# Designs tried in a protein design chat: VH-VL binders against Protein archease. Part 17

Target 1, 141 residues: Protein archease, of Thermoplasma acidophilum (q9hkc1)
Amino acid sequence: MDSDDNRTLSYEVVDHESDIGVIVYGKTYEELFSNAVYAMADLIVDVSRLKENRKMHEVITGKTPEDIMVNLLSRVLFYLDTYYILYYRITSKYSDGELDAYFYGSEIPEGIEYRNVIKAVTYSDLAVKPEEGYAKIIFDL
Below, E stands for the ipSAE of ESMFold2; O stands for the ipSAE of OpenDDE; V2 stands for 0.75 times the mean of E and O plus 0.25 times the DockQ between their complexes.

## First folded at step 12 (VH-VL)

Design e5 (from d4 with heavy chain Y33F S52D Y53H, light chain N32D; framework fv_fiztasovimab; at its last look DockQ between E and O 0.69; V2 from the best seeds 0.00; counts 0 for: pae E 2.9 > 2)
Fold by OpenDDE, look of step 12:
Structure e5 (fold): chain C 141 residues (1-141), chain A 122 residues (1-122), chain B 110 residues (1-110)
Amino acid sequence: as target 1 above (141 residues)
Amino acid sequence: QVQLQQWGAGLLKPSETLSLTCAVYGGSFRGYFWNWIRQPPGKGLEWIGEIDHTDSTYSNPSLKSRVTMSVDTSKNQFSLKVSSVTAADTAVYFCAREDYTYRGVYTGMDVWGKGTTVTVSS
Amino acid sequence: QSVLTQPPSASGTPGQRVSISCSGSSSNIGSDYVYWYQQLPGTAPKLLIFSNNQRPSGVPDRFSGSKSGTSASLAISGLRSEDEADYYCAAWDDSLSGYVFGTGTKVTVL
């Protein structure tokens, strides 16, 4: 996307027992959700090697921002597992337990190696805290 | 039934900025991708760009440096600006809605505006 | 810039079958869905085919789309006078990160 061309997102990888986690940074819910999607996708494959050619829209709901995060990332995994499309960028508006999101991504071309196989998004040490400027997500490998 | 109405200045001088607006009636603004397409006189269609309601955009690389798109969700409108116009920008400009499905199937640009004629002349 | 290649014209008599080819590359038709648009004289384009071979509501089954490799085709069976129009194929191009249209085909009903 034009607005995100050459965007470099940073995240930290966290080891959690036999699982893997990420810490992403952002000052808004939208930033945290976006960065989390990118980080998870990048844990799966090198997203810099992908070109966006798939897009869709979906509203993600949850009782808490943490629930929304889990539902959002689980949805990304669902599309990967079901349709073999990896969505690694989202644009969204968040309000009152609803995330109105556009998803952008790509099929994974031949020759691109998987970095990790993520089975599920967990609630372990889950935190979504824009007031503190970060979110933490642990994935089940 | 969903309709697109579009308007803007139709006569420009070289170096001026083209400005068009498209309004959505009878349907939701969110959940779709909104496109701009143009057609020079007697020629084929050229895709300009698309925008979603969160202001995320794709643009034709040949026009990217001169094209700006925006949305006004409060009005169900999206707009196109093309800077530094020349005679080559003379065309009928269309706005169009691109639909989607949840299962990775795209339904194409299914609703079009009637077009706005823009002429660039000295 | 980058466009899909169509024959400039096609013609037929009423009742005949007309086919329009659309040639692309691996970065567009080869990897993405193909769309077809009909443009009647003096009007905006109308979606005719989506996702290679699907017809929107209201489009008669006389129109059919197909895709193979890096090429696509639109077939018009039982040609009618109202089918006289310009037809454009389209696809997303991964290398350009944008849609590309075909050069267009003018269909004349003789």
Scores: ipSAE 0.397, ipTM 0.825, lowest interface PAE 1.5, mean pLDDT 93
Fold by ESMFold2, look of step 12:
Parts: structure tokens; C-alpha cells; sequence
Structure e5 (fold): chain C 141 residues (1-141), chain A 122 residues (1-122), chain B 110 residues (1-110)
């Protein structure tokens, strides 16, 4: 399979108060999680300027798909904050309570301009609805 | 503890498709990156590509148009196909596990299969 | 540059130090980690060094790695007859989105 099958550059920005959010589209949990990771990363830097030379694997758990989304995106932010690595593409298998995910990304180049500084992923208006074809996530700036 | 066992056809005619399989025993299939590497007789190592158990791949650009990799998670196996072979594809083919040791750093290929000799005849 | 360049051979007597160079570019060694593999005659390669200078469990500390700029080096101190093998460096290449291997160095113990 093509490594870009689950990637999309199409997300919608949702702006409210001092925060920012996204709506991403997809028919499966895997697509929604993948597109959310990409969207959050692209809100942070221009992902088209990054290489893909870092990789890892983690199993993300949670009681609900919404919990998994928060935990997943929070791990991406953790790696950025701690190691200056932005994972912007995942491939995964979703099962009850578990997302088995491979992360692909890049060290942030010295001097790259940040679009936003995202402090946290919030539960505000959080929705993961593959049956309705979308997920919505609000970030704390 | 972990072992990679590999098999496939050893003698091919030009234009045939090379097909190799590697099975993982005594360890986890999930959480690793599965690689193929080849070594022509008397020559050095050439990386072919890698795949994870969700079917995400990287491939050597010089081979990409002829290479297909796949996984069968139910059997803990991963496979390589190389189409339209020529004498230049004669080599020992290795499968290898690639591991992660530190957040954002990985250990390279830490477990290898024993190799499968493939000869492309005239 | 699609391969990393190594000397084709190196030799020493038991107890000596042998060094193997590995020359690459800014798209591989210059920006990514270097790995070294040992291939004993008739066998599969074995990981010897990862992340430029780190040893897997079970690799003796007489094997050491380093890198500077776009070049790397493997040193074998206290050379032993069992060290007679081929040695390959490797690194991820950003331009190729994949691994490149060195040309290989045959180490002979005299």
C-alpha cells in the first residue's frame, strides 16, 4: 500500500475565543485519528516544510474514542515539547479501548517559524464520530 | 529469544516475480519495523524497504517501482515481492527487525533472518 | 550520494587497534544517526553500534563508534581473530527517505 493512503491536507479551522480547533473528516476511527494528528501538526508548523525521518510506535488507550483522541494528540505534543520531534503522520489499527499506532515525523528544523503554540488538547466540544464522518477537536493555545 | 525465519523461491527466470516471506517467532510482531535487505554475490548490503504491521512502507527509490511489501498480522509474517527480475536481482535476501530504544531514536536492525539465496537464470 | 564510502579492507595483528572510516553527506550522516553492522563469513549481519556510538547489550566495549560532520568511524581495540569479518556503516538518508549502507570493509586479522 501507498504510505499516503490515510493522509489528507483538508481540515477546517474552528476559531473561538482565545483557542483554536479543527474539524477533520473520515469514515473510520483510523482515518479520523490520522487526520487529527496531521491537522494539529499543521497548525503548529507548515508540515510541507518537514522531512519524514523519525518514527516510533505506541499503543494509546482510553475509555472512549474521545479519550483516545486526547491521549493521542497529547503524546504528539509531549514529543514536540520534550524532544523537538513533530510526529505528523500515523498509521494505526483501532480496537475497543486501544489505538495501536505508528508515528512518523521530523525533528523541528532550527529557525522554523511556528504557526501556533498549542499548550493542550481539550475536551471542549470534543467529538469523534466516524458514523457522521467527522471529528472535532479544540486546542488550548 | 526472537527469531526470524524466511523462505521463498530460490531459482527464477528473467521477468518472473521474486516472492519471499519472513515469519516472527518468540517475540512481538506489533511495535517494530520490518525490513528487507539484499546482498549480491561478493557485494555489499542494499536496503530494499520497510513495513509496519499497519502496511505503512518506505522503499529504496531505485527499486520502488518493482517492489511490493505486505504483512499478515494473523500469522506474524511479512513478505516481499520484486517484479520483472533480471540477473541484477541475484542476491542473498535478508529480513530484519528494526527496534525503538529511546523516544525519537531507534536501534537499527537488531534481529536478522539467516538469508535466502535467490538466483536469476537465463 | 546513494551509498556511504568505506575503505575496502583493513588489517591488524591480535591486540592492535583497527579503525574503519565511513564517508557520507549532509543528507545522511550529517543529519541522521550512524549504525554499524558486523557480518561474519557466511552469516547474516549483526548490529554492532547504533545511534553513532552506542552498543547493544552483549557487544564488548572494545568496539566504539563516533561521527564528525558527514563522516563516521568504527574502532576495534584489542583486535581478536573472531573480529575477522565484513563491517558496514548505515544511516537514514533524508533525500531518499530510506537507509543507505556503506560499501563495506573486510577486516583481516593477521
Amino acid sequence: as target 1 above (141 residues)
Amino acid sequence: QVQLQQWGAGLLKPSETLSLTCAVYGGSFRGYFWNWIRQPPGKGLEWIGEIDHTDSTYSNPSLKSRVTMSVDTSKNQFSLKVSSVTAADTAVYFCAREDYTYRGVYTGMDVWGKGTTVTVSS
Amino acid sequence: QSVLTQPPSASGTPGQRVSISCSGSSSNIGSDYVYWYQQLPGTAPKLLIFSNNQRPSGVPDRFSGSKSGTSASLAISGLRSEDEADYYCAAWDDSLSGYVFGTGTKVTVL
Scores: ipSAE 0.441, ipTM 0.833, lowest interface PAE 2.9, mean pLDDT 90
ESMFold2 (binder alone), look of step 12: mean pLDDT 91; pTM 0.943

Design e6 (from d5 with heavy chain Y35F S54D Y108W; framework fv_necitumumab; at its last look DockQ between E and O 0.71; V2 from the best seeds 0.00; counts 0 for: pae E 4.3 > 2)
Fold by ESMFold2, look of step 12:
Structure e6 (fold): chain C 141 residues (1-141), chain A 124 residues (1-124), chain B 107 residues (1-107)
Amino acid sequence: as target 1 above (141 residues)
Amino acid sequence: QVQLQESGPGLVKPSQTLSLTCTVSGGSIRSGGYFWSWIRQPPGKGLEWIGEIDYTDSTYYNPSLKSRVTMSVDTSKNQFSLKVNSVTAADTAVYYCAREDYTYRGVWTGFDYWGQGTLVTVSS
Amino acid sequence: EIVMTQSPATLSLSPGERATLSCRASQSIYKYLAWYQQKPGQAPRLLIYDASKRATGIPARFSGSGSGTDFTLTISSLEPEDFAVYYCQQEDNWPYTFGGGTKAEIK
């Protein structure tokens, strides 16, 4: 809403040979998942140039938080590839094995400049560690 | 069977705050996949969407009202609420609460359940 | 915001006749269009979503069509209980907006 939002840079880019990665920060699983979705989306396009005009809900399951992270981010890529909708903000409730998430995003405008083309979310160096305050994700370009 | 019911005062004085509550029964507002909205209808007129909220407190408001409206959820009471500040006679309307269902992937819907509506009159 | 324009404002028909109600959006909304029925003193009732899908419990005489900017609600053979006001509503972009309504009344 206003410019007094104290939201800080929520991710750092990690150089990983021919791929790209991020480190995101957060004290809860919900924060780490939210910041990871935002970080991946911002690597794809400049999210500040999008309008938030699409919403959906999905329950993301997985055996571990790392599995949920991969499945979550892969679903965002699926909607981008299939429907040209980039979900870049989520609100959610996490329980063991399940992330109940509302997704908010944008149709990709015609002619928007892509920063990167992300092919897949990988398990390489994947970590989701709210007790240590971070998550790390490597993407295949 | 899900049911929505609006409650609140039927008469509000100009410049005061209109406060309404929608009570959900036959289902839990804590269950994911729903969006909860307020919609109003001046007597004899059409419908105006006011805003929506999900149970995680994410909100969107109609820009024409955004400076004056606030929505909230109380999941412990299975309720969501609307406040409209600084009301005038133009805010006289029947107020409806309504639900959208996004629990099934690939199904997009409008407002599938509505409360019965409550008339709020703004008058001295 | 997306303006929804309904026509005609009033549709005077007899039971058994076919009703055709029009809704136009000021910009493309793809198929993100719903139709509602409202009887006097009652809340609106969802009839159609995604432009053409009937909501649960809605009789087959109600059908929706269109995409982009032009949409139609058709009632193939009017029953006495179908005389009401009909609203279209877009769900493509915030704020969600409704048309001004079409009143179907008995001739």
Scores: ipSAE 0.276, ipTM 0.760, lowest interface PAE 4.3, mean pLDDT 89
Fold by OpenDDE, look of step 12:
Structure e6 (fold): chain C 141 residues (1-141), chain A 124 residues (1-124), chain B 107 residues (1-107)
Amino acid sequence: as target 1 above (141 residues)
Amino acid sequence: QVQLQESGPGLVKPSQTLSLTCTVSGGSIRSGGYFWSWIRQPPGKGLEWIGEIDYTDSTYYNPSLKSRVTMSVDTSKNQFSLKVNSVTAADTAVYYCAREDYTYRGVWTGFDYWGQGTLVTVSS
Amino acid sequence: EIVMTQSPATLSLSPGERATLSCRASQSIYKYLAWYQQKPGQAPRLLIYDASKRATGIPARFSGSGSGTDFTLTISSLEPEDFAVYYCQQEDNWPYTFGGGTKAEIK
């Protein structure tokens, strides 16, 4: 997968009380995690206006796929809040309760409008179900 | 200790495809946290980054070569490869494979390990 | 792409002297800057990464400094084995690019 591969990801936005959620689709854990990262990032800013110039690697662990999802997305938020880098694309291998992931992203350029300010990833209505072809994540605004 | 070794034909005819393989030893290419690059150096000239790949097959290519370059990883052989199509004399160079280590929370460390390089000459 | 410009192209010095090599980026690259040493017939060897961090096994006489667009490699006291070509390289953005090199030669 090349960075110039104009992969258009479709996700659904879900209203959840005072919060916001997404439903992403995929048939594998890797697809769901990848699409979730993209969807969350796109909720924050228009990702299509960003150009990748940062990369990093991290292993995300959790007892369940749902835990991994929360930890993964929380990690993305951590890097955004701490280093002002938004990682919006990942490539990964999932096995044995671990997600070995490469993260790709960029700083948010000046002049780019923020769509949402996400405070946290929640467990509310959280589902990661590749067998059913979807994941659902609710974010705290 | 990690070692990289380039292999492939040292002579390629114009318009043909240059194919090189980098064999990694002393470490697994399936280990996360590394990026694998190809870099070339024409005789008597400087260094040009060709592209990189991670073990999940994510790639970045130099735009100057993108249309002609393909990289791949073979985890079963602990190798990664470079193909350059439609070569010309301008592609004559010593080709290096190199590694970047991002295992510590993605801290950038440069190209810390290099192959010895292999000369590829494009000539009829 | 980000253009890396090194100066001087050639540096003629004697053993024991201080060497100062400059690298300038066409745009700010924060600290995503590495320095390499290359001797004839050999692959480049990493000296400095992250602008100022010395790679494993690199002698203390090598040091890197700078940020933004201006970077410097300093060899406090040249040893005979230090006469080689030195390259700077940025990883701030793709494509990664190298400087044209500085050749340190014996006066």
Scores: ipSAE 0.706, ipTM 0.897, lowest interface PAE 0.8, mean pLDDT 94
ESMFold2 (binder alone), look of step 12: mean pLDDT 91; pTM 0.943

## First folded at step 13 (VH-VL; framework fv_relatlimab)

Design g1 (from e3 with heavy chain Y53W; at its last look DockQ between E and O 0.81; V2 from the best seeds 0.00; counts 0 for: pae E 2.1 > 2)
Fold by OpenDDE, look of step 13:
Structure g1 (fold): chain C 141 residues (1-141), chain A 122 residues (1-122), chain B 107 residues (1-107)
Amino acid sequence: as target 1 above (141 residues)
Amino acid sequence: QVQLQQWGAGLLKPSETLSLTCAVYGGSFRGYFWNWIRQPPGKGLEWIGEIDWTGSTYSNPSLKSRVTLSLDTSKNQFSLKLRSVTAADTAVYYCAREDYTYRGVYTGFDYWGQGTLVTVSS
Amino acid sequence: EIVLTQSPATLSLSPGERATLSCRASQSIYKYLAWYQQKPGQAPRLLIYDASKRATGIPARFSGSGSGTDFTLTISSLEPEDFAVYYCQQEDNWPYTFGQGTNLEIK
């Protein structure tokens, strides 16, 4: 994956009671994790208006792929809340319950409007199924 | 201690492709960003590009169309290819490691290869 | 790209003297600035990162300061081995860029 990749990522927004969710598509765990990060970030702000200027590396662990998804997305929220950096692109290697991930993103410039305020990633209807080609994540607003 | 060792052809003709490889010893290849920088004789430094452990790359826009960065994780090596070289590409080329912090603070290039002089002449 | 301008181009001093090198950015880069030392025939050596943090193994006589657009590298008391070329480098955004360098030579 190249930083110059202009591929358009698509995701579906789903309503879940008073919360919001996404369905992302991919055939590998890495694709699903990457697309989930993008989708969540895009729910927060229009990611197309951001320009990457920050990077970070972290290993995300979990007992299940679903745990890793929650931990990964929660970590993105943590960086946003704590350091005001929104990571919206990741590259990663997944194996043995461990996701070795590189994060790319930026601060949110002044003038960019927030679409949603996501408080937490939930386990509600959570699914990570590369064999079926999708992942579903519900966020707490 | 971490060491970077690089190698590749040092003499090229115009239009040929520069190819350099950097090997990492004494430390993990994972978790860092691996960079290429060049320095024309008697001049300053120019950042060429970087690649992370997963293969994601950034390249200097000035060279983007001609640059390819790659990894060989099995050998703890990363490589630079620069296509269609001209005399302007004559320089000492360095590979370098970049560290990071969780807060998005970068720690500079803390380890460097020994450099490889590449001369482009007809 | 972000342009870094270093001054002076050349600085002539004697051992024991204080050296002050400047680096100015074309736009704010916060504290995302590194300093390097380069001697002839050698690769650059990291001195300072994040504007003011000394790299591992770097003597205490080297210090960095500044934020935004104006940065300074200070060598409190020059040692003979400190005469070299010094570069600043911004880490704020791609592409990474270097200053044109300051040549610190012995008077």
Scores: ipSAE 0.718, ipTM 0.899, lowest interface PAE 0.7, mean pLDDT 94
Fold by ESMFold2, look of step 13:
Structure g1 (fold): chain C 141 residues (1-141), chain A 122 residues (1-122), chain B 107 residues (1-107)
Amino acid sequence: as target 1 above (141 residues)
Amino acid sequence: QVQLQQWGAGLLKPSETLSLTCAVYGGSFRGYFWNWIRQPPGKGLEWIGEIDWTGSTYSNPSLKSRVTLSLDTSKNQFSLKLRSVTAADTAVYYCAREDYTYRGVYTGFDYWGQGTLVTVSS
Amino acid sequence: EIVLTQSPATLSLSPGERATLSCRASQSIYKYLAWYQQKPGQAPRLLIYDASKRATGIPARFSGSGSGTDFTLTISSLEPEDFAVYYCQQEDNWPYTFGQGTNLEIK
């Protein structure tokens, strides 16, 4: 994205019992994964208040696109919990069994207010369907 | 063992487009960030921009409207185009590699191309 | 953008002496600072990253210190090959910026 846009919004929040979920939109696996990362991050903090000053690269593997989605989002949560870095934007190339991903994000500023504390990414109602233009993910709070 | 080798036309007239290419040898092209930096003769260094393996870019705001960064992943090459050059764009241009840490801390530019002097006539 | 100010502009010393080069940032960059050496006709060479970590193959006489806004490169005992221009560079945020350099010249 040559616009230097550090924020992409393409999701709806859905209620799921005592947890929270999102539906994200996109026509490719890469777009769905990117929008899911952004959506989860924006549920945690107001991403518009973050600067994009951290970056990294990782290859995320999984047997299915749904496994990759869980592993991807769980990796973002790991960095937040362990290093206080929230990666909220990815660029990637998807191939069978692999997501080659570049992560962009921010240290969490001192004093930022959290919107939610997400404990885990779940398999509940999980769907990754670029042919239908959406993905759905439920988070455990 | 990693080596960056760069090339491109070194003499331009005002309003032309600067075009440089950098090839990566002896190392992985994936997993790094690929940068362009320039240095006017006798002056300091100015970061131009970076590109990742997926084609995502950041560019210096001072140059953003004129800069295009691109890749050819099949050849392990990345390129800079700078449109509408003036005499102020006369500089030695370098390509450079940037690594990362698992915590997202940049390690600086560890490998550099040999440099290409680009002169824009007045 | 983050401005890096290096001092002194020129440092004249003899081989065997200790060199101390300063870099000040216009805002806190924590420890996200690198140092480079550049000789005439050559590309810069990475010396130090993360304020204090030596890059691969850099001699132990080079050390970096500092955090926040005030950073120092120290060369404990100058060798003839150390006379060059030195640049600091911040990696905290885009756009990446460099200091204007310190010329370390032989007295």
Scores: ipSAE 0.553, ipTM 0.846, lowest interface PAE 2.1, mean pLDDT 90
ESMFold2 (binder alone), look of step 13: mean pLDDT 91; pTM 0.941

Design g2 (from e3 with heavy chain D52E; at its last look DockQ between E and O 0.69; V2 from the best seeds 0.00; counts 0 for: pae E 2.6 > 2)
Fold by OpenDDE, look of step 13:
Structure g2 (fold): chain C 141 residues (1-141), chain A 122 residues (1-122), chain B 107 residues (1-107)
Amino acid sequence: as target 1 above (141 residues)
Amino acid sequence: QVQLQQWGAGLLKPSETLSLTCAVYGGSFRGYFWNWIRQPPGKGLEWIGEIEYTGSTYSNPSLKSRVTLSLDTSKNQFSLKLRSVTAADTAVYYCAREDYTYRGVYTGFDYWGQGTLVTVSS
Amino acid sequence: EIVLTQSPATLSLSPGERATLSCRASQSIYKYLAWYQQKPGQAPRLLIYDASKRATGIPARFSGSGSGTDFTLTISSLEPEDFAVYYCQQEDNWPYTFGQGTNLEIK
């Protein structure tokens, strides 16, 4: 991804009992992971109101792509909860249960309204299927 | 220890393309942000752009239309191309590494190449 | 872009004296500021990052302070090798930007 990438990412919000979920689309694991991070972040706050002024690198591991997804999104929540930084964009390379990811985001300025408070990423109806072109993630509110 | 070594043509004519390469030794190419900075003779420093391992780039808006950053991960090298140069592009060009912490705290440019003087003249 | 303004442009001091260099940002950059030293014919050398954290190998006489828009680099007791140009650099937003530099010269 380049700084000149002006692609508008779309995702679908799905209701799941008292929780909330998203369906994101992509043809590769990297796209799905990236889009999932964006979608979750956008569920939390309007990311268009944030500036991208924080970045970091981390390797996310898991036995399955679904595990990677949960661990990745949980890590984003961790940084939000612990350091008050919301990462909403990632670039990554996925190989053999390892996601080499670069995270981009920002702190949430005072006065910005939270859309949702996400407590956890769940395995409920979790699917990461680049061969079918989508991923589905349910979040615990 | 980490060492950056850079090379490229130092004399260009107007409208030509500047091309510089920086090689990283003694450290991982992954997990850092790789930058180019330039300094006109007797003047201050200007950030050109950065690239990380996945190929994601940011460039200074003042130069982005003419700048291309690239990686050669097989050689642990990253490169700068600056198109349509003019006398205003005469400067010492540096490659540099930027580190960070897990808290999203930047640690500055901690390792620098030796610099390459690029002179643009008719 | 964020503009960093350094002052003074030139600072003339003698070895053993205390040097105080200022860097002001056009907007708040929290603590995301670095300081560099540059000597003639050399690449800049990182001194301070995150406004107040000393880089590896940097002598204790160098210290940084400040947050928001106002930052200071202090050299408690100048050594002969400290006479050089000093730059501040913001790490908060793209594009990264540098101050115009302070030339610390020997009186």
Scores: ipSAE 0.845, ipTM 0.928, lowest interface PAE 0.6, mean pLDDT 94
Fold by ESMFold2, look of step 13:
Structure g2 (fold): chain C 141 residues (1-141), chain A 122 residues (1-122), chain B 107 residues (1-107)
Amino acid sequence: as target 1 above (141 residues)
Amino acid sequence: QVQLQQWGAGLLKPSETLSLTCAVYGGSFRGYFWNWIRQPPGKGLEWIGEIEYTGSTYSNPSLKSRVTLSLDTSKNQFSLKLRSVTAADTAVYYCAREDYTYRGVYTGFDYWGQGTLVTVSS
Amino acid sequence: EIVLTQSPATLSLSPGERATLSCRASQSIYKYLAWYQQKPGQAPRLLIYDASKRATGIPARFSGSGSGTDFTLTISSLEPEDFAVYYCQQEDNWPYTFGQGTNLEIK
């Protein structure tokens, strides 16, 4: 992808019993949300093998940054489950209670190998802490 | 209805910077993708690039080193700068809006500015 | 970069005839293709997106078909205002590209 938005792919996988989690890094809410979307998508398929030929815009709301994270990632899962479209990159503006987000992704090619099937985003150990430079998210498989 | 109004200088010398602005009226500035496309006289269309409300851009690789796309969200305006122009940059330049379907499929460019002829002298 | 090749380069027909314009992509673009009409001195006008869906306000005589690499724009019965240049444009992959155009001229 050739975007003027220069980002470093930075996440760590954390095993959590029978589920899977990630730690993502970033100094802003926007960075943490972007890196979380990418990390979740990359846990589902090898994102490097995907096109970037689908795009949309949605406003994600929530009472806390953690609520927004769950709602955001759940929205990505919704499009995957319903339309077989994986949005793996976002750009956004964050304000209190609202994430104004542009989503970029791809229709999933037939025959692609899924790394994991993520059922849901959980609140377990959920943290969105740009002041500490990280977010942690646990997924239900 | 949505209307795109564009303006900028139409006559340039080689090595100057092309600068065009497009204002959006009658519709939302957020939630769409804002594009520049050009057409040399008597020739086809070339996509230059796009920008969206957060300031993120894509530019045609053939022009990327010379292109700057920007927003003024307070005025619902977006702009193109093309540095170091030559006669090959002589074209009609258009701003355009791009939307998408419920499945995220692009609907093409549904609203266009009227175009600005930019001539780069020999 | 995905190259779109339109044929014929020029199509000479009379009002009332059926026009068939072709666009061929250098690789599969599934159904992510749009068609535009452009008259002299005007901006292009979106006719068709997603290969076959008419844009708002486009008359039913315009229809699009195709998938993969081969696409067609059909005008079922030409009206005088339909004589113009037509461009296809792929929306599958960045950078977006246009075909070179088909000039539909009055015979």
Scores: ipSAE 0.488, ipTM 0.838, lowest interface PAE 2.6, mean pLDDT 90
ESMFold2 (binder alone), look of step 13: mean pLDDT 91; pTM 0.941

